# Designs tried in a protein design chat: miniprotein binders against d3e3m2. Part 8

Target 1, 234 residues: d3e3m2
Amino acid sequence: MVELRVNAGNVKNPNVHKIGIIALGSHLENHGPALPIDTDAKIASHIAFQASLESGAKFLGVIYPAHELKEINHGIHVSLEDLTDEIVKVLKSAKKFLRISSVIIVNGHGGNLPIVTTLYDIEERTGLLITLNSKIIESEGPHGGSGELSMAKALGIIDESQVENQTNLEEYGEVGLYMFGEARRNDPNIEEGALDVEENGVYVDDVYGQELLKLAINSVLLDVEKQLDSHYGY

## First folded at step 22 (miniprotein)

Design k16
Fold by OpenDDE base, last read:
Structure k16 (fold): chain B 234 residues (1-234), chain A 99 residues (1-99)
Amino acid sequence: as target 1 above (234 residues)
Amino acid sequence: SDEELKEKIEELLERAKELVRRAIELDREGRYEEAFELYLEAIELLLRALRKLTQAARKEPDPERREELRKEVEELRREIAEYMKRAEELRAILEAERS
């Protein structure tokens, strides 16, 4: 077999080739009139890809399906089981062909958070060390709110002419998850987000969006460093 | 609600301040990975505060108070940029150490 030049390019440590970075988002969710239905997937993909560019870790692309609570029906989603199975399928392929030992899953969709409960199953079925990174979800604020709008501005996917209509919650009740009364009653965090959008509206700030993206990218880079320190980093 | 918002912002800023203090100490000790992690945690809190403060500024009906809030927003932006810069420098150091 050919000897691969594992130190070529921007690679600082050849062990980084043992690490894969893959995006997990949502491709089919309403985000109000100012944002595309695949906003989460594109944000997650940007973070994952930029982190791979900077670290030298392998970029593995994006997972296609997404999960969401049953009481939140602003998009098309699959069960947690089906999502888990798809992740396993993709990561088995990556392991087989790319000889990776660990993966960072960059999650840009709140509905995917329950994947944390299936991480052990994914690790067992794939033989990979898995790190779930949901930093952007923890930082961005409400669905379709100022954080996502600002990141969308930074990525060039926003329709700025529709920002004024973004908070027409009677027509676009998915913004801030405002229309989902049951979900709001069940989760105080969802309620807080809905009230935030209702009371404070939304704004677009390019610099704010860029800083959010930088935070998320650096968070993934920290996960790369941690995996390099682990047994699977070698 | 306005008072609650103010309290939330103050809480975030105080928590971030403590994280930065610890990050600086770790940085001086050469514990760069730990310092890097704490800077990122601080930046997260500061960005949350920035969003809330920006919203408060936009809603403020008094022009003088609104201008004061806008100045605070800009100061917070500069602070975030400073910590982000140092975090990125620390990341570069970590990469160099592994080379």
Scores: ipSAE 0.897, ipTM 0.954, lowest interface PAE 0.5, mean pLDDT 95
Fold by OpenDDE base, fold request of step 23:
Structure k16 (fold): chain B 234 residues (1-234), chain A 99 residues (1-99)
Amino acid sequence: as target 1 above (234 residues)
Amino acid sequence: SDEELKEKIEELLERAKELVRRAIELDREGRYEEAFELYLEAIELLLRALRKLTQAARKEPDPERREELRKEVEELRREIAEYMKRAEELRAILEAERS
């Protein structure tokens, strides 16, 4: 059997090869006219991939399905059960072929947050230590708002000519989740986001977007350190 | 309201300030992972404040007040950059200690 060069490249600690990083976003959601429908997937993938580049952890790609509240109909989503099953399937494959022992799931979509309730199930079914990282969601602000627009600018996926139309909430009611009255009534955070977009509008700031991405990447890197500690007693 | 927004920004800044204070103390003690974590938490709050402050600056009708807010935005940007740099340095230290 071939001996792998586990210290080759930028790898500082070969134990990092036991860690996988995978993105979880949404590929099929409206984000207003200035953002592509796969914004969340690309943001999450960038964070996950950059963290893997910097830490040396294995990049596992991106989960294809996404979940969302039933009362929020701005895209195509699956049930929490189906999302969980897909994650288990993908991670079992990763464990089998890549010999990893832990995974960080980088979540860039708010609708996926309920996956926190199934993490134990995922761990039991895969035999992996799982960390869910949703730092970017906690930091970015409203759906299709200044945070996502700014990150999209940093990633080169924004249509800047449409930013002025982003807050036409009659036509693009998904921005700030403005059009989803039931969701807003049920969740004060959603209400806050909708009001923020309505009252303050949106802007694009490349540096702001870059700093958001850096924060998220560093947060994932912290999770890598914690997983190393958990596995090896550092 | 504008006053509520101002209060929220101030709250975020004060909370971040406390986190930075603690981070600096931990850093001096060589507790780098804990310091790193607190810097990230502070940066998160500061970025949230930055968004709110930028929004306030953009909609401010008084040109003098708008200019003051813009100055505050730029100061906050510099502060975030400084703490991000230190956080990255701490990360590098952590990686080196594991090597």
Scores: ipSAE 0.898, ipTM 0.954, lowest interface PAE 0.5, mean pLDDT 95
Fold by ESMFold2, last read:
Structure k16 (fold): chain B 234 residues (1-234), chain A 99 residues (1-99)
Amino acid sequence: as target 1 above (234 residues)
Amino acid sequence: SDEELKEKIEELLERAKELVRRAIELDREGRYEEAFELYLEAIELLLRALRKLTQAARKEPDPERREELRKEVEELRREIAEYMKRAEELRAILEAERS
């Protein structure tokens, strides 16, 4: 009987096969007319998949549900508890079938950030070490703005014929989270983003989008190195 | 608004410059994972600055000043690419050390 050759192929570390990388985004949230409704899921999935290819870690796909703050109530979202439970369910399945011991969750949606408060619960219930990587949402700028448009250009998912309409904030108030007055009052970062799209507009820059994606991919690869060093080192 | 944008760009560039200085020191000391992390932090700040500088160039009504800002955008773009290249070289070193 042939034993499994877990290090076959372009695998550069004997422990990287024990690491899973999974995307977490949003599949049903408006991003203006130039961006698809699943923009966050597609960006997060691209980052997660590329990091898995470059590291040799296992790609685990994308998590379906997303969370959003009450004040930003639009799109289809679930409670933090329901999202946490779904993550646990998916990761238990991955652990059961794939011989992984740790996971990096690539988060592409700002509404998912509260998961940081349930990571310990997820680790306890799955027995996995979990790293949450939200670099891209911290780096991309306002919702539906120039960063997402530029990454979407690089990925080939933008409708450039609609970019001139992206800042019609009366029609597409989700751009910059402009329409969500309570959220803007409660969070100065949300207010800054809304004012930015209103005052400065948006643009598309393919090279800028490529550099944002490279930053995010390398950030996930750094998390892989940190897990290899601290969790699997000896 | 315009002066606020300019001040934010200068703040981001100054913060990034300090991170790059520290990353270069770590790189020279052979502390490659720490250097890699600091280069990525610096690049993130530079990308924020690049977005704001691009906005400033687009909204500048004077053609001569707009051209000047576009040159600054291109120089910042080249700087970001340089640091990204070094960050990726450091990652390759770390992968080789762990093979």
Scores: ipSAE 0.883, ipTM 0.948, lowest interface PAE 0.5, mean pLDDT 92
Fold by ESMFold2, fold request of step 23:
Structure k16 (fold): chain B 234 residues (1-234), chain A 99 residues (1-99)
Amino acid sequence: as target 1 above (234 residues)
Amino acid sequence: SDEELKEKIEELLERAKELVRRAIELDREGRYEEAFELYLEAIELLLRALRKLTQAARKEPDPERREELRKEVEELRREIAEYMKRAEELRAILEAERS
């Protein structure tokens, strides 16, 4: 019976209240000694939360499980079916309680990309319009490389004392996905990343990390604008 | 190889230059959402180029050439920041138009 003041606060278009932004990362995945095992979840959560603050769209938190190809064994992951089911479960709860009609999923983990094949199923089962934003994965470069190190510096989650050890690929072969020979043979992009880390090493650049985060945040804000245009048209 | 890295940087910069030209045209026409999108696409390519240019500077053994490359890195950083600022200004305009 209560009438909500949907224009309260810094809200210029109340249709943003119908849009949810949720992070999808990986909480349990090795990224070399300089980066925490929840690097993906923290980066995705930062991007999603900042985009929600700037747009006024609702922040829905972070999805716990992650998927990965079986030939890439550097963390604890679930099947694509189990990840899809968890996404549906979380988003049905959000729709039930929060009056949202669409969601932007901010993906910070390359192993989650196969959910593009189940997005229609998620939309049908939830009744929500879903946008998957993987911009940061597309932009950051090799796994555990300079992009993630630089973003981690900007976020304050890097262990700088370990950066010199990050390219000890005998010990930390997950960096650049270097150790995953089958994955490298199957995917030229994975091979390129592994060679990049081996040949060029890694570096930390706070300004570069900040610009990567800004790019990703603004990419999510563009998705908000597109949903406002196409789904909540004026 | 160093030649492959140089060629990749040049490719990225040329692709970004074309996107920026188109973004500026859309910006002048008042097509702000389209301009915003193209600025972000250009910035992504420029950030890829920035990473590779930084790698080239770090690998350069000659101190004088290394410093020249570091100056190019800094110039590219300033360019990226300028385009990012305009992208964010366009986003603010779009919010105001929708209110």
Scores: ipSAE 0.891, ipTM 0.950, lowest interface PAE 0.5, mean pLDDT 93
Fold by ESMFold2, fold request of step 23:
Structure k16 (fold): chain B 234 residues (1-234), chain A 99 residues (1-99)
Amino acid sequence: as target 1 above (234 residues)
Amino acid sequence: SDEELKEKIEELLERAKELVRRAIELDREGRYEEAFELYLEAIELLLRALRKLTQAARKEPDPERREELRKEVEELRREIAEYMKRAEELRAILEAERS
């Protein structure tokens, strides 16, 4: 067997190589005309990748499926059970091939939040310590709104020629989750977001987008520190 | 309403200042990871306030009040950057202590 130099490169902690960082977003979900259909996946992937660069933890890529409430039909989503099973499958593969003992899942999509109720099941089935980081969706504001537009500007994935049309809610009712009346009745946070977009519109601010990304990246780096503190697997 | 928006911004700023005060206490005790976490929580609240303040500035019809709001936005932006810099410094300390 070859001797692996697991701490080679700019790696300052001898155990960080046992930590994996993986993105979880949504690849097929409408975000209005100014944002790409895979906005959530791209934002989550950027945050996960940058955190891996800064910490030395292994970047594990991005999980393909996403979950969403049944009353929100703006994309292609799977059940919570199917998403949980896919996460377990992907993480078992990562554990098998990459010698990791813990994982941080960077969640970029609000519909994935219910996996918080299945985290212990994922840990039991994989033997990994799992941290779910949803900071960016908690911080960015309404779906397809100013936070996502601003981050998309910072990432170079915005179509600025379409920003004036982003709040044409008759055509793009997914923005702010405005069109989803049942979801709005069931969740005051969704209602607040829809009213925000309707009443206040949207804007693009590159610096604001950069600060949102920095907040999320540093939040993941804090999770890396907490996993190192746990000494799980070493 | 405009009054409700102003009240929400004030609440966010007050909550953020309390978190910063507690982060400073933890920093003085050498509890850098906990201080780092509280700084990030404060920054999140400040970014929420920044978005609301920016919305208020953009829809303000009076040009003199709009300009005053834009200056407040810029001041808040600088404050966020300052706290983010402090958070990054704490993270660097944590990494150095683990090396």
Scores: ipSAE 0.873, ipTM 0.939, lowest interface PAE 0.5, mean pLDDT 92

Design k16
Fold by OpenDDE base, last read:
Structure k16 (fold): chain B 234 residues (1-234), chain A 99 residues (1-99)
Amino acid sequence: as target 1 above (234 residues)
Amino acid sequence: SDEELKEKIEELLERAKELVRRAIELDREGRYEEAFELYLEAIELLLRALRKLTQAARKEPDPERREELRKEVEELRREIAEYMKRAEELRAILEAERS
């Protein structure tokens, strides 16, 4: 069997090849008129891929399904169980063919956050150490708001001609999750986001978007460092 | 309210300031991974403050106050860029140490 050149390229520590990075977003959600329906997937994929480029960890692509609360109906989603099963399937394949020992899941969609409750199950079924990274969700602000618009500008996926219409909440109530009264009542964070969009509107700032992306990428790189220090990282 | 927004921004900035202080100390001690983590936490808070401050500047009806807020926005942008640069340098040091 051939010996792989594990130190070739920008790789400083060959153990980084035991780490996989995979994106988790949403491909089928309305984000107002200025953003594509696969905004979350593309943001997450960019962060995951850039972190892979810099760290030398294996890029594993993107998970296709996404989860969301039933009371938030702005897209097409699957159950938490189905999402978990798909993640297990994909990661088992990655482990089998690429001989990795740990994975960082880069999550760019708030509706996927409940996956934190199934991480143990994923680890047991795959035999991998799993880190869920949702830093971008924690940092970006409201759905379809200034954070996502600014990152979309940085990535070149925004329709800038529609930014003026982004806060027409009567027509595009998914922005800031404004139209979802039950979800807003149940979660103060969702309410805060809806009020922010309603009261403050939205803006686009390329530099702000770039800094958000850098923060998220560096957060994933920190997770790589932590996994390298773990038993699974060696 | 405007007062609530101002208070929230000040809180974020103060929390970030404490994190940066600790990060600098850890950095000086050669505890680079811990310093890196604290810089990222500080940057997160500062970016949140930046968004709120930018929003305040955009909606301010008084031209003089609006200009003052814009100056604060630019100062905060420079601060974020400085800490992000140091964080990236620390990341490079961590990689070099593992070589």
Scores: ipSAE 0.897, ipTM 0.954, lowest interface PAE 0.5, mean pLDDT 94
Fold by OpenDDE base, last read:
Structure k16 (fold): chain B 234 residues (1-234), chain A 99 residues (1-99)
Amino acid sequence: as target 1 above (234 residues)
Amino acid sequence: SDEELKEKIEELLERAKELVRRAIELDREGRYEEAFELYLEAIELLLRALRKLTQAARKEPDPERREELRKEVEELRREIAEYMKRAEELRAILEAERS
């Protein structure tokens, strides 16, 4: 049997090959006129991929479906169950073919947060150690707001000519989730975001976007270190 | 209100300051993973503060106060960059220690 060169490249610890990193976002959500409908997926994918490049962990790509609250209708989503099943399917394949032992799920969409309740199920069904990383969601601020706009600028996916229209909340009520009154009433964090956009508007800052991305990437790298410790006793 | 916003920013900055203090101590002790984690937590808070402060600066009607806020923004940017740099250095140390 062939011996793989597990130390080749930038790999400093060959055990990192047992770790997979996969992005989870949303491909089909309105983010106002300045951002593409797959903003979350691209942000998550960038973070996941860059973390894999830096750490040497295996990049597993991106999950296609996404979940969202029923009271938030700004895109096309699936049930939590269906999302969980798809994750299990993909990760089983990764385990089978790539001989990984753990996975970090890099989540860039707030609607996916309920996955935290199904992590144990995913672990049981796949036999993998699973870490959910939602750092970017915790850091970026409101939907379609300054954080996402700034990251989009850094990634080159923003339409800067439309930034002035981003806060036309009558037309683009998905920004800051402004139009979703029930969701806002049910979740103070959503309310805070909506008010922030309404009261403060939005701005674009390339450096700010870069720092957000760096924070998220480094957060994933920390999770890699923790998984290395968990599996191998470092 | 403007006062409430100021208080929120100050709270974030104070919390971050405490995290940085602890991170520095851990760093000096060679507890690099723990220090790394605390730096990231601090940076998160500082970035939130930066967003709020930037918003405040953009909305400020008084030119003199606006200029002051802009200076504060730039200082905060520098601090974030400094801590991010150290965090990345710590990450590199962690990898090297495993080699």
Scores: ipSAE 0.899, ipTM 0.954, lowest interface PAE 0.5, mean pLDDT 95
Fold by ESMFold2, look of step 22:
Structure k16 (fold): chain B 234 residues (1-234), chain A 99 residues (1-99)
Amino acid sequence: as target 1 above (234 residues)
Amino acid sequence: SDEELKEKIEELLERAKELVRRAIELDREGRYEEAFELYLEAIELLLRALRKLTQAARKEPDPERREELRKEVEELRREIAEYMKRAEELRAILEAERS
């Protein structure tokens, strides 16, 4: 039989092959007229894929469903339990066929943050060490705002002809989560984001978008280093 | 308010400066993973400051003040790129040491 050359190509550390990197976003959420409906999935997938290219860790693709707060009745989402079950299903498959022992989940959607309360359940059910990396949503600013527009410019997925309409909050109240009054009352960070887009508008800056993406990619690469330190004796 | 925004920007810049100073010390000591982490934390704060400073520049009605703010934005952008370059170099060193 043929020996698998697991270190073939530009791979410098064989233990990284035990690490998988998978994106988690949202495929069906409005981001105003300048951004695609799957903005979160595209951004998270780009970050996960680039981190896998640079580290040699295995790219595991993207998880399809997403969660969202009930107060934000927008898009198509599933319960936290259903999202957790889907993550377990996907990661069991990856473990069964790919000989991985740890995973970094690159989260590109704020509504998925409650997964932090089920990570231990996922670890127990899969036998995998799990890291959730939400750096990009913590760094990008308001929903559909300047950060996402700037990253979308860098990725070539922005419709620049619609940027001037992005803060027509009467029509596109999803921007900044402006229209979701209950969510804004419940969470000061959501309120701050809504006020930010209303008071400051939005802008597009390709260089800013590139730096946000680099920050997020390097944050995932730091998680790879930490998993190597703790999991593989480095 | 404008004064509150300027205080928030100054706080972000001051916190980032502290992190960079510590990252440089760790870098010189050969503690590269710790330095890498602190550079990324500093860069995150600087990117938040950059967004706020850019917003301030765009909203500034006085042309002379607006141009001053634009120069500050450009300078901050160059600093972020410099620290990002060092962070990426540190990661490459860490990968080489594990080989």
Scores: ipSAE 0.896, ipTM 0.955, lowest interface PAE 0.4, mean pLDDT 91
Fold by ESMFold2, last read:
Structure k16 (fold): chain B 234 residues (1-234), chain A 99 residues (1-99)
Amino acid sequence: as target 1 above (234 residues)
Amino acid sequence: SDEELKEKIEELLERAKELVRRAIELDREGRYEEAFELYLEAIELLLRALRKLTQAARKEPDPERREELRKEVEELRREIAEYMKRAEELRAILEAERS
């Protein structure tokens, strides 16, 4: 077997090669007319890729399916069980071929949060230590709102000519999850987000978008440090 | 609603201030990973406050008051950038210590 030069490149701690970083988003989900249907996947992929560049951990790509509550029907989603099974499948392949022992999943979609309840099942079935990082969805604000618009501006995926139409909530009720009455009744945070979009509208701020992305990237880099310290550590 | 928005902004700023105080103490003690984590938590709260303050400025009908709010937005933006810069410096220190 060939001897790999694990210290080659900008690598400070070669144990980063045992860490994978993978994006989890949503590829088929409406975000109003100013944002593409794969907004979540693109944001999560950017965060995961940049964190891999800065840390030296292996970039594993993006997971295709996403989950969502049944009462929120703004895209094409799978059950929690199906999403969990797909994650296991992808991560088994990564473990088999890439010599990784741990993974950070960068989650860019709120509907995926329930995988926290199946995380230990994923770890058991893959033999990997898994960290779920959902910082960006916790920080960005309402669905299709100013945070996502601002990050989309920073990433170059926004259609700015449509921003004035983003809050036509009769046509684009997925913005702020405004149209999803049952979800709003069940979750005060969803209700707050819907009211926020209705009362305050949306705006685009490139600098704000860049700071959100930096926060999320640094949060993933902190997870890398924690895995290096506790799992591969001193 | 406008008073409710103001109260939320003040709450976020106060919580962030406490986190920054603790982060600075940890930073001075050489506890860099803990400081890095607290800076990021503070920055998250400040970014939520920034969004709400920006909304307040955009909704303000009085031009003089709107301009005052815009200046507050700019001040908060600069503060966030400063804390982010320190957080990234701490991360670089942590990476160097592990090499």
Scores: ipSAE 0.887, ipTM 0.947, lowest interface PAE 0.5, mean pLDDT 93
Fold by OpenDDE base, fold request of step 23:
Structure k16 (fold): chain B 234 residues (1-234), chain A 99 residues (1-99)
Amino acid sequence: as target 1 above (234 residues)
Amino acid sequence: SDEELKEKIEELLERAKELVRRAIELDREGRYEEAFELYLEAIELLLRALRKLTQAARKEPDPERREELRKEVEELRREIAEYMKRAEELRAILEAERS
């Protein structure tokens, strides 16, 4: 077989080729009138791809399905089990063909957070070290809010003419998850987000969006560093 | 409430300040990975504070107070940019050390 030039390009450590970065978002969710239905997938994919460009780790693309709480009906989602199975399928393929040893899953959708409970299962079934990175979700604020709008502006996927209508919560109740009373009652964090949108509205700031994306990318790069240490046995 | 919002912003800023203090100490000691991590944690809190402060500025009915809040927003933006720059520099150092 041909010997691959593992030190070629921007690669500082050839072990980075053993690391895969894959995006996990949602392709089919309403985010109000100003944002596309695949906002989460686009944000997660940007973070994952940029981190792969900067680190030299392998970009593995994006997972197609997404999970969400049953009581939050603003899109098309699958069960946690089905999502886990799809992740395993994709990562087994990546391991088989690309000879990776670890993966960072860049999650841009809050509904996918329960995947943390299945990470060990994914690791066992794939034989990969798995890191779940949800930094952007922890940082961006409410669904369809100022954080996502600002990142969408930075990525060029926003309809700015509809921003004034984004907080018409009677028509677009998915914004801030405002319309989902049961979910809000069950989770104080969801309630906080809904109240934030209701009381404070939303704004668009390109620089703010760029800084959020930079934070998320750097967080993924930190995970790359930690996985590199693991490959050396540290 | 407006008072609750102000308190939350102050809390975030104070927590971030402590993280930055520790990050600077670690940075000076050459503990770059740990410093990098703390800078990112601080930036996260500052960005959250920035969103809340920007929202407060936008909804403030008094023009003089609104202008004061806008100035605070701009100061916070500059601070975030500074720490982000240092974090990226630390990352570059870490990558170079692995070469």
Scores: ipSAE 0.898, ipTM 0.954, lowest interface PAE 0.5, mean pLDDT 95

